VH-VL binders against o27280. Designs and how they scored, part 227

Target 1, 266 residues: o27280
Amino acid sequence: MDSMNVPEVLEIKRIVEESESVKTFIFSWDFRREVRPGQFVMVWDFRDEKPMSVSLIDPVRSEIGISIRRVGEFTDRVHGLSEGDLLGIRGPYGRGFELMGRDILLVGGGIGMAPLAALADEATARGMRVDALVAARTADELLFLDRLEAAGVNISTCTDDGSCGFKGFAHERLLTLEENHDMAAVCGPEPMMFQVMRILDERDVPAQLSLERYMKCAVGICGQCCLDDTGFRVCAEGPVFWSQELSRVREFGRYRRDPAGRRVPW
Below, E stands for the ipSAE of ESMFold2; O stands for the ipSAE of OpenDDE; V2 stands for 0.75 times the mean of E and O plus 0.25 times the DockQ between their complexes.

## First folded at step 10 (VH-VL)

Design K20 (framework fv_marstacimab; at its last look DockQ between E and O 0.89; V2 from the best seeds 0.66)
Fold by ESMFold2-Fast, scan of step 10:
Structure K20 (fold): chain C 266 residues (1-266), chain A 118 residues (1-118), chain B 112 residues (1-112)
Amino acid sequence: as target 1 above (266 residues)
Amino acid sequence: EVQLLESGGGLVQPGGSLRLSCAASGFTFRSYSMSWVRQAPGKGLEWVSKISGSGGRTYYADSVKGRFTISRDNSKNTLYLQMNSLRAEDTAVYYCARTDWYGSFDYWGQGTMVTVSS
Amino acid sequence: QSVLTQPPSVSGAPGQRVTISCTGSSSNIGAGYDVHWYQQLPGTAPKLLIYENTNRPSGVPDRFSGSKSGTSASLAITGLQAEDEADYYCQSYDSSLSGSKVFGGGTKLTVL
């Protein structure tokens, strides 16, 4: 009987370098503790603990993967680890994505492709048609293209600078692509997700969106995890929300939180 | 294997009406936008109309807008083109084509000939 | 009217390289819309040859390649073979025409 509230010390089995700034850390996992795409785990380096989305879920090989972008002191230390080194993992936490229908659209920006890659695996294993719009600032920040291609996913890329695929933003690219999906899952920068949600709403496509920015507040009690208009707590009620839920939140796509917890415009 | 088979073509007089059908098999029909593309004898390809997978959205070339109606029956895996107020300029082979996510026509039927003459 | 311009004809000998241009405008290729290419053999329906600017469907030889830059796209055919003799069409989408698919006028390729 394992407790989700106590970190389990796991050996890093394999490290995949996804890009210069992103690595996927792979661990053996006991799937008696179910983990679903869209859920996160707490990663402990024996000094600090941070929430990370699960990017690989492989019950056949008994493995999970956690993709980590280098953005600060904690992630820099974790990126310095090697195969055979140990990390503490606890969870999973949060609600995962729900799959509906036969055809799904994934729209991911940067590291937001991590939870969507796990979702793509589950959807393709169920025989669903998966179309993925993968967005980044530059070509070298596009993630999981080889993995998505190997899974039989139809891929479209866009970069802000035009270094790969469509030159422009995810929502601009989405307008040029066909609309035939039963649902969508979206993860990336909040302004991108807001624009994508508007288009999906016009197309009558129900969407699930993952609010990655609030996952930082999962460590301890933090009032900043509450969304102003609804009282949602990302660590308890998210990070995945339906577009209908987010349409009632004035903060989504318009405001972020500064270090003092105050609303500031994007 | 994806197959598209058009039918309903023939000889009609100007001002007449005709309904084309396209029977689809080998894929989940409701998951794809479908288009009609025509080609007049000895001429190039001209896109005519497109319908979304659900049938909720339709699109028409200006040359046929108000005269042609695209529709689909997803329970029968069949695409239709209702052509009214036909003109000599509508004479062409009409192709049924599946539209992929990128907006290309990845599979085509063999075409059905529509001749409008007086 | 064709809003995408192709040369009406190109020719080459077996083994040579030919390119077929497709010239658009700011409302189609220049707006970032994908270019797709089709091969039509005499008496047959068109077949998809290149999609999303550069991608080949399964079964299309790597002798065929696509590129896109600015308001134009090109289809390149290397190692020309007699069986490549056909009409070639580019296709995109034009935002000024309220969601319309658009084809180029077509290019007849003659080999030898």
Scores: ipSAE 0.760, ipTM 0.858, lowest interface PAE 0.7, mean pLDDT 88
Fold by ESMFold2, look of step 11:
Structure K20 (fold): chain C 266 residues (1-266), chain A 118 residues (1-118), chain B 112 residues (1-112)
Amino acid sequence: as target 1 above (266 residues)
Amino acid sequence: EVQLLESGGGLVQPGGSLRLSCAASGFTFRSYSMSWVRQAPGKGLEWVSKISGSGGRTYYADSVKGRFTISRDNSKNTLYLQMNSLRAEDTAVYYCARTDWYGSFDYWGQGTMVTVSS
Amino acid sequence: QSVLTQPPSVSGAPGQRVTISCTGSSSNIGAGYDVHWYQQLPGTAPKLLIYENTNRPSGVPDRFSGSKSGTSASLAITGLQAEDEADYYCQSYDSSLSGSKVFGGGTKLTVL
């Protein structure tokens, strides 16, 4: 089997604590396996395997960074690891973001900022102007602010509790900001992405949104990552979709699916 | 250095027309929403009109809607205001202003005077 | 009869603190739109003084500060100096006016 279907066991080179709940794990990477912002990898801890976003793509140092939020048993185990410990990585998989124009809006909620941080690096390297709306529940959960600021990204923040920036949801803050962008990239909680997509569609801004679904095979065979009504597989046709593609999907923003494929509320 | 230079002001009679221009330099013009803001002699600031960076969306104050048309030519880095059916109350200094993402007017020209008088 | 209400004038002696209020409504400041402040010296174009409620552009002294609460905003000037004598305007958006930008009526600051 090729490297996409079997995890390669890699040593953790560095660990960056992004917040109390988020760590970035950095590995050496042979960029003959191309990686684009918005693609994901499957991370294997020798007991379970989960999809994780690529947040750092550094061909100069030959490094890739994977940002992981501590949310359950698997991620608790991974967060307990140290530099020098081993993880299996397979991928990258999926369709990444495509840049267009000269002015891009990023809207990220929580860990959703991870793939957008990688995209911001690519956009600034092309000389684009990057504006980022960074959302979280609290100030302590806002991610990548220093990295974005150092890259020359214009930042606006919002927090549910008002501890930093605008008090409220990302879509509410977006309504109060100027609408001068050629495209947008959105990643975060699906209810947030739905509301943001509606605003961007009304403003006639082309948008790409990154979805998360349960994945097992990551190459489109098992069907566990399928979207309602379209048969789109998040691991194959996504995880990044254009807003036009998502406008035909009833599931988007209305409910989610558990690992057994059952509809459950957000 | 961001620079905005208005031109095209002057004396016109009521009912007349005038076209203002604003030459922009020192920044990527197409990336910014632009506005016209006016100030009648001895009075405060009044927003007149706004145009998106691409030129695809325009907005007008009620006092000028239907009479004024904002436009831009991104290949020439120039903002325009076509003023028709001018009235005495349109007498003002007209400023060209750049709008940042946060919605502030972060750079202003020095203005061009429009006088509407019989 | 501007959408945002400012006092017509305010005065203070050098070294003192003054504040300038900007009162809006639920369709502008109260809806979460930011407040920006401008200084206009006599015979000159306005200059951005405060943006996004509290932020100072490069070159604006830290004795100028902004705040926002409810439907109102305030500009504070500490350590008042003679060069602060100017007209001051607040600005926001108003959703009830087709999303138009709105200014306060202006406040003339006189340094005594």
Scores: ipSAE 0.563, ipTM 0.791, lowest interface PAE 1.9, mean pLDDT 89
Fold by OpenDDE, look of step 11:
Structure K20 (fold): chain C 266 residues (1-266), chain A 118 residues (1-118), chain B 112 residues (1-112)
Amino acid sequence: as target 1 above (266 residues)
Amino acid sequence: EVQLLESGGGLVQPGGSLRLSCAASGFTFRSYSMSWVRQAPGKGLEWVSKISGSGGRTYYADSVKGRFTISRDNSKNTLYLQMNSLRAEDTAVYYCARTDWYGSFDYWGQGTMVTVSS
Amino acid sequence: QSVLTQPPSVSGAPGQRVTISCTGSSSNIGAGYDVHWYQQLPGTAPKLLIYENTNRPSGVPDRFSGSKSGTSASLAITGLQAEDEADYYCQSYDSSLSGSKVFGGGTKLTVL
């Protein structure tokens, strides 16, 4: 068994309050184990295990960050933890984002901004120009704005209720923005990603999108995250997919499988 | 510092042609859409044309469609406007303007005067 | 004649507050497209004053502010100064004109 598949018990070094429902947990990380934006780790609280995106990659401080939204029992327990407490981390897993070109567009919704924030750091470190469309339901749910701004990212915001930035959805806001990018990275609610992908395709902007599916093993064995028709395993072939790949996935933007394997519409 | 310098303006007869140039410096030229905006003497601003950073997409005002062609050479950091079949109403100061992500013109040149007259 | 309608002129005394309106339609401002504002001093090229409805570029004083509601936008200038005497233009995007960028007719601001 590969050592990467054994959870390493790590101490929470720092907790960052991102919003009312989102916290970033910082861990010391040995970068002999490479990690890329868009990859995920399995977080183990000694009772249950869930996949979480890496939202911070800091080789200088030898730290990684995992942003977690409070949405259920597992995340409730994790959000109750304090600095100095322990979590099990195994990974990283999956295919991360690939950077290309000079100008990159990031489109993120809600917690979907987590992997994109990490990507933004890498892109800016490489001298790329980064524009980020950050979407959320309300202003208080917009994530990583200060962090992105500090990195030199140009930010456009949109909220469902208009409490900050453009009133509307990400794809609606995108239509009002200029087309000046070599590639795009997208992560958020799947209906959002679906609409954004269509626009990017029409603009001939190569796009990578990060999918979320129910995952158990994270190593492509159990099949719980298998996409219909294609057989793509989100944990192995993804979670980052090119738009051309997703164009072959019938369920994309339409439905997902729940833990019981039933179709659940978006 | 961002700089835009227009050239190529002058006097031309109706039906004539003129080619404007805009030399850009102080920023990554390819990363920005560029536009031409004109202003007739004593009149307001009128958007003329826009070209994407890569040059793959061009846009024109209805008033100049079929007569004007916008282009760019990213290796020379230069924007162009080929103006054909010029009319008296095309008389204006032509500004080169950088177009940012939001669709605003965040930097302008000083303009070059084009006069179409018999 | 302009797609966006501005008052031809406004005036105010030093220290006063003035507002410049920009009225559009359902195909531009009302469609959710952003409004930008430019200042053009006499004999000079325009300068970006407000972008994306409310944002000020670096170097623009906070006495300049923008707002947008419905099919209209507004530029407000507080603490009016002599150097504010200029032409002001609003700009947006119109989907009905083959995706054209459009300007208002401009407003001449006189400081009394």
Scores: ipSAE 0.603, ipTM 0.852, lowest interface PAE 0.8, mean pLDDT 94
ESMFold2 (binder alone), look of step 11: mean pLDDT 93; pTM 0.945

Design K21 (framework fv_marstacimab)
Fold by ESMFold2-Fast, scan of step 10:
Structure K21 (fold): chain C 266 residues (1-266), chain A 118 residues (1-118), chain B 112 residues (1-112)
Amino acid sequence: as target 1 above (266 residues)
Amino acid sequence: EVQLLESGGGLVQPGGSLRLSCAASGFTFRSYSMSWVRQAPGKGLEWVSSISGSGGRTYYADSVKGRFTISRDNSKNTLYLQMNSLRAEDTAVYYCARTDWYGSFDYWGQGTMVTVSS
Amino acid sequence: QSVLTQPPSVSGAPGQRVTISCTGSSSNIGAGYDVHWYQQLPGTAPKLLIYENTNRPSGVPDRFSGSKSGTSASLAITGLQAEDEADYYCQSYDSSLSGSKVFGGGTKLTVL
């Protein structure tokens, strides 16, 4: 049990360049330690540790994948690594997505497609029908389209600038698509998730949403991954929440908190 | 193996009513939106109405709003169109069509003729 | 008038290429909504030919292709054959308050 809090040093087996800013790092994994779509791991570069969602879960090849967007000093250093280099991995942490019904909708924005790609793999392996709305600011930021297509997923794309697919936001595109789903899973920028959740709630589609929050640890010890109104700790009680749970959170979709606890609008 | 079979068409007088049925087979009926599309003799295609897989949401063309009612019975794999206050301009072949996620009509029935005349 | 505009007719000889246009506006194709194409052979029900702008259903030959740009879409048919003689319809979605699914007026293709 204590060993889950100690990083395992793993070799990078393969690196997939998903876009100019996103790479997937693939490692051998012992599946006696279960990992499910929606869970995250702590990635340690021997200087800093950051939470990253698991984007590939492959028990047949005994591999997991972790997709990382270049956005700061830590991720810039990790992007500089090569196959054969080492990273520390600990986890998995958090609760994953729950699959229910037969027909599932995925709505992902940018890097938020990473945990949804893993979920798509599990859902299709279980014989579910999967429809994926993949959103990004521009065409070059759309992620996992080839992987989703290979899995038999029906894909719709939208970009803010109209460079690929529907020109506009995910929630605007969702209004033009048919609504025959038993559940939805949503991951992306919080304002996008809020708008999507409102539409799904009106349509009586139960939704699970994955939140990325500022945090200092992977266990609920430091409390820095808390939601304002409910006190939910993302690393302990999330990152995946049902829409009914999030509808009670005043912060969701309206503002976030910086490291000092100050409200910052989205 | 997807099959759609319309029935219930016929001759009806102006102001009359008619109920169309579409029997579906070869797919999970409740998972798809269903639509009615009509075509007047020698004219183009006109979308009439659509219904979500659960039956919870319905949509109508302005030309039929308030007169036609779309419904479905998922336990019988059957789509319906109740047509009231029929007018001569409603004369058309009525097609039952399955609607895919993108809003296209990916499978069509053979159609049933509705003639409104005195 | 149709919300989506198609030429009423086009013609070509066997082996040639024809293109059928579908012109919309900012409330439909110009807003990024998908365009779908249907083939209706004389005396038969329509058949889906192209969906989501460029995709072909199983069984549709690759001589049929779709494209979309700006407020317009087009269907290209290469290597024309006699059996291609039919009516062709584009279909999209209109965001106007009272409109949902919309069809073009249709194009009669004559293979000479």
Scores: ipSAE 0.730, ipTM 0.839, lowest interface PAE 0.9, mean pLDDT 87

Design K22 (framework fv_marstacimab)
Fold by ESMFold2-Fast, scan of step 10:
Structure K22 (fold): chain C 266 residues (1-266), chain A 118 residues (1-118), chain B 112 residues (1-112)
Amino acid sequence: as target 1 above (266 residues)
Amino acid sequence: EVQLLESGGGLVQPGGSLRLSCAASGFTFRSYSMSWVRQAPGKGLEWVSAISGSGGRTRYADSVKGRFTISRDNSKNTLYLQMNSLRAEDTAVYYCARTDWYGSFDYWGQGTMVTVSS
Amino acid sequence: QSVLTQPPSVSGAPGQRVTISCTGSSSNIGAGYDVHWYQQLPGTAPKLLIYENTNRPSGVPDRFSGSKSGTSASLAITGLQAEDEADYYCQSYDSSLSGSKVFGGGTKLTVL
């Protein structure tokens, strides 16, 4: 698979602080190597390599952005970097979102808004009407609201604790909102995505869901990226799947797998 | 600009039928749920019926269920309300209203008067 | 059954603050459904004043504000003016009434 399989060392051009725990790192990008919303890259800090979704795709400025949440040693090190520092980028990988119709719904939870923010940019640039349901545990974990508003996206927020918008979960909020969409794109915690998918299926709205679990193996070498029942590997055949494909997967929304392959409830 | 223009109101006998129309312009009609809301003389607002953008889902107030049918023709940007088995208590101004994503009625027509009397 | 209750009338003098309550139940406002507010001037169609609990449409002055807590919502009008004299309606959605949109009974605001 071409030069996308070899890490390229890129300079951090700009850093945007999205929240206390999330930063977007912006790089110059040669768009002869296409990047689509929903795809991911491997980010290499010269010690470890981790998969990260592309959250900004700007061919006019020749830039991509990668949004990273601080959750462990690797992400803590990357968050400590400054403009001018270097990171290795490999990719893009995976199947991106496909836009259809004229009216789309985005449902994002936490950092799951990152690939959906890139999709919102593409959809609005195509003249589509975009409605976005942005969910998080608390108000300070809601991401990209200013960017979505600037793009002309209609926004609804919900937080588990009620600190902003609707008090409750994304699927509870979705039931209170109108259903006039040609398609939906969903990204966030798997239990949230399962509940949202169920509602959209009942409403006959085709949905695409971004499933990022076990992307340690970017080329699909091991079973860690594999879904039960179908043999699909997230990094090879995903991370974006249509809802009808995921409805056949026994483990979706029910359990995940640890590094040893054991089933672990959500 | 968004415009909603109702027509079809008038005087009808109890037990009779009447069909209301609402011509929509200035927006992508198929992208919005539409509703009928009525107001009896000197009384408050009462939601009557709603239809999804595709026309695939309809909802009715219990007071009109089985007698009224909401429909739409997206190729003509027109909303309809077929009213059957009309009663004196159906006498009201009937408003056509566009429903936004949050469920509010963001644009209203001027209304058309339906009078059910002997 | 779950309906929205408003006071039938409120009154105030120019420059004062008035509030109009909208009381619901666990099947509507208490279930998390949004509250919207409409102003109806005499002889005219209703006009959207507040949507999604707190938001104002373009052209609505900031002296109109909405809030929601528990099973109730409130419309506040500050700096009351003569042209505010109208009927005001709250609206939400009720899951117990076959999935119905529901209106409050309306409040007549008199500017003395």
Scores: ipSAE 0.734, ipTM 0.851, lowest interface PAE 0.8, mean pLDDT 88

Design K23 (framework fv_marstacimab)
Fold by ESMFold2-Fast, scan of step 10:
Structure K23 (fold): chain C 266 residues (1-266), chain A 118 residues (1-118), chain B 112 residues (1-112)
Amino acid sequence: as target 1 above (266 residues)
Amino acid sequence: EVQLLESGGGLVQPGGSLRLSCAASGFTFRSYSMSWVRQAPGKGLEWVSAISGSGGRTYYADSVKGRFTISRDNSKNTLYLQMNSLRAEDTAVYYCARTDWYGSFDYWGQGTMVTVSS
Amino acid sequence: QSVLTQPPSVSGAPGQRVTISCTGSSSNIGAGYDVNWYQQLPGTAPKLLIYENTNRPSGVPDRFSGSKSGTSASLAITGLQAEDEADYYCQSYDSSLSGSKVFGGGTKLTVL
């Protein structure tokens, strides 16, 4: 759509408090601009612009939702807003998830469940069987469990502290679960995604992983996060990548790049 | 509704061979791991073997490893257990069972009796 | 040979509470593997009673509950009824036995 590259000033229609640190901001949306799970928008508070994954796609109500975790100055300001306040929204951008087969696995860590919740809605609407492994540091940080349950998703939880479900990390829990999925979609901290990808690859489950650090690259804003030893141009193709693509990226799960282009451990 | 029906059991002499079949219906067979679980007369349950939905991964209890082979034909919705070098201690009712995502056996067949005796 | 240890029998009167223990080790329950429970009525195939430690399949009364702590799990049956007379088995996964599924030896519940 021609207007995709210009921010539209939209009214916050509703705010859902998902946890102490996460809110979902809901806007009326004109679905002549298609939005797919895994895509992101640029959110503008009239001072700074940041990429945010779309967590709710509801054509029946003509709404989209954007889930935002409070982690810095921009997100702190946005969390201070109320229903009726205005934000600029530009997009959608990036490569969304592709649904394949009949049975899918979702593995989400923290706010990484946001784009996966939108994917779960689409998959269940298509009649697919959805199994979701939802991981967080504590029970309070597990997101979208009620929404997933309402959609008929089969849920397993894990928390680092053992406050809900399996005590441990997502990849440790995944080793205890059966794997008979046509595909997986993974979103969360990069070290978690790397460990999960390795297990899924060994089990011959094709996986799609969503990388927040490549969202700006998808709109041409940041070239530094695109450097890769294989010569693969990740900056044009994010944020969602197939596991076969990421297995060729030596940086994935091991290190990131600082502003000077140097490799830094996670 | 989910149904599992075992067949192929019977009387066989020690050292003999037998092939069990399990006909599955009411679900997408290829999407589930399947197992064989046995129960000797008057004894408890013993897991024997498991196979992934694709058939790409197989697992065996140490007591049957090298003698039994699990396989599946997803085009026919059928699970198999090829039993070779049978011993008296293999005498049991053999159940076909579907494995859910959590690793539980959520549906079981009625069982087929295998008797190894001279 | 059972890797998970259950008492061979337990008994109770109608309306009472009984608990069946399932004792494992660091290679199974202690490693974080789920515990599932099965009910086997005389002359029938086993039926799933509890999965993923605490969850009940549709149709299983809330009188049945599961729990897990450390290397052990328990099945509790409250409001005991004559129809509950059966064999009960716990089941998990053992990483030390080349990744095999393992059952407890079974517990015969007698309703007096």
Scores: ipSAE 0.698, ipTM 0.824, lowest interface PAE 0.9, mean pLDDT 88

Design K24 (framework fv_marstacimab)
Fold by ESMFold2-Fast, scan of step 10:
Structure K24 (fold): chain C 266 residues (1-266), chain A 118 residues (1-118), chain B 112 residues (1-112)
Amino acid sequence: as target 1 above (266 residues)
Amino acid sequence: EVQLLESGGGLVQPGGSLRLSCAASGFTFRSYSMSWVRQAPGKGLEWVSAISGSGGRTYYADSVKGRFTISRDNSKNTLYLQMNSLRAEDTAVYYCARTDWYGHFDYWGQGTMVTVSS
Amino acid sequence: QSVLTQPPSVSGAPGQRVTISCTGSSSNIGAGYDVHWYQQLPGTAPKLLIYENTNRPSGVPDRFSGSKSGTSASLAITGLQAEDEADYYCQSYDSSLSGSKVFGGGTKLTVL
């Protein structure tokens, strides 16, 4: 447990280009330190450290994968690395997804498909039926479709521009689909997750939602993570939460907080 | 192998009642929404009713709302349609159909004939 | 009256292409609901032919194809064969009818 806070220097074994802006970095992993879908690791390039969700968990090959979207200086540097280069990794951290029942719905937006891809692998390996609604702005930004298809997942796509699948947002597409699920797992932009949660609540489908902005809280940076209207400690329980908990939070889907904790409307 | 077998059809007088059954096999029944679709002699297909996999949500065509009740027993892998206050216009072959995630009917039974006549 | 409109009949010669239209409205196809197609041979139950606008189930030949645009959808049959003589139905979902699934009126295909 305690030793998981010490960074391990690992060699990049393989790099998979998922899109123009997303790469998956694959490392050998000692599974005496368990990793579950929905957990994240801290990635250290020997200058800065950032939290990244685990997108591949493969105990048979003894590998984990970490999918990283290019969005700033740190991720630009990491994207410039090659197979054989070294990165520091510590973790895993955070609360993972909990699987229930036989049939699961996954709803992912953009890079939010990364932790859901790992969950899809676990669910299909357990013999569950998996339906995945994959949302993005354009067809080129849809992630993990080939991997999901290879795992036997039923896929529905939606894009804002209509370049692949349904033209519109994830919640609009969800309204057009049958409800056959014992639970759902949702990860993506917070406004998308809020709309999806509302529909699933109306359908009496329990859902777990992953709030990426709270990953830092799981490693002990609590001042930026508190949800003040419920007495709920996000840093102790995140980043994955049940919809029943989030439906009581006035902030969720309506306001965000800047790095200083100040309220900013969506 | 997916199989759907309807039963319970027959001749009934106007104002009467019938209960249709559909025995399902070859798949995890509770994981699928199920529907009843009917077809009057020489006419087209008409969706009648649907039920979610859990049984928690039911839907009805306006023509049958308040008269028909769809239900399921997941422990017996059986779908039901309770038909009350039957009218001559309800005369049709009634099909049991499995509904997949996109709302399509991927498997159909052979149908059971309901005749409402004096 | 059907919520989805199909021509009552269509005909073609062997080897030709025929197209069957399915016209909806803003409460069904226009709202983004998928269109599915069924083939009904004489005296038999309907069989799924196309689902989710363009997808074919295993065993359906590629000469059957579907498309969707705006408030309408189309089924295209190329290389027409005698055994294609059947009734064809489109199906979607209508949000204004309490969450009802809706069928077109059906199209009788005659192979000349």
Scores: ipSAE 0.653, ipTM 0.814, lowest interface PAE 1.2, mean pLDDT 88

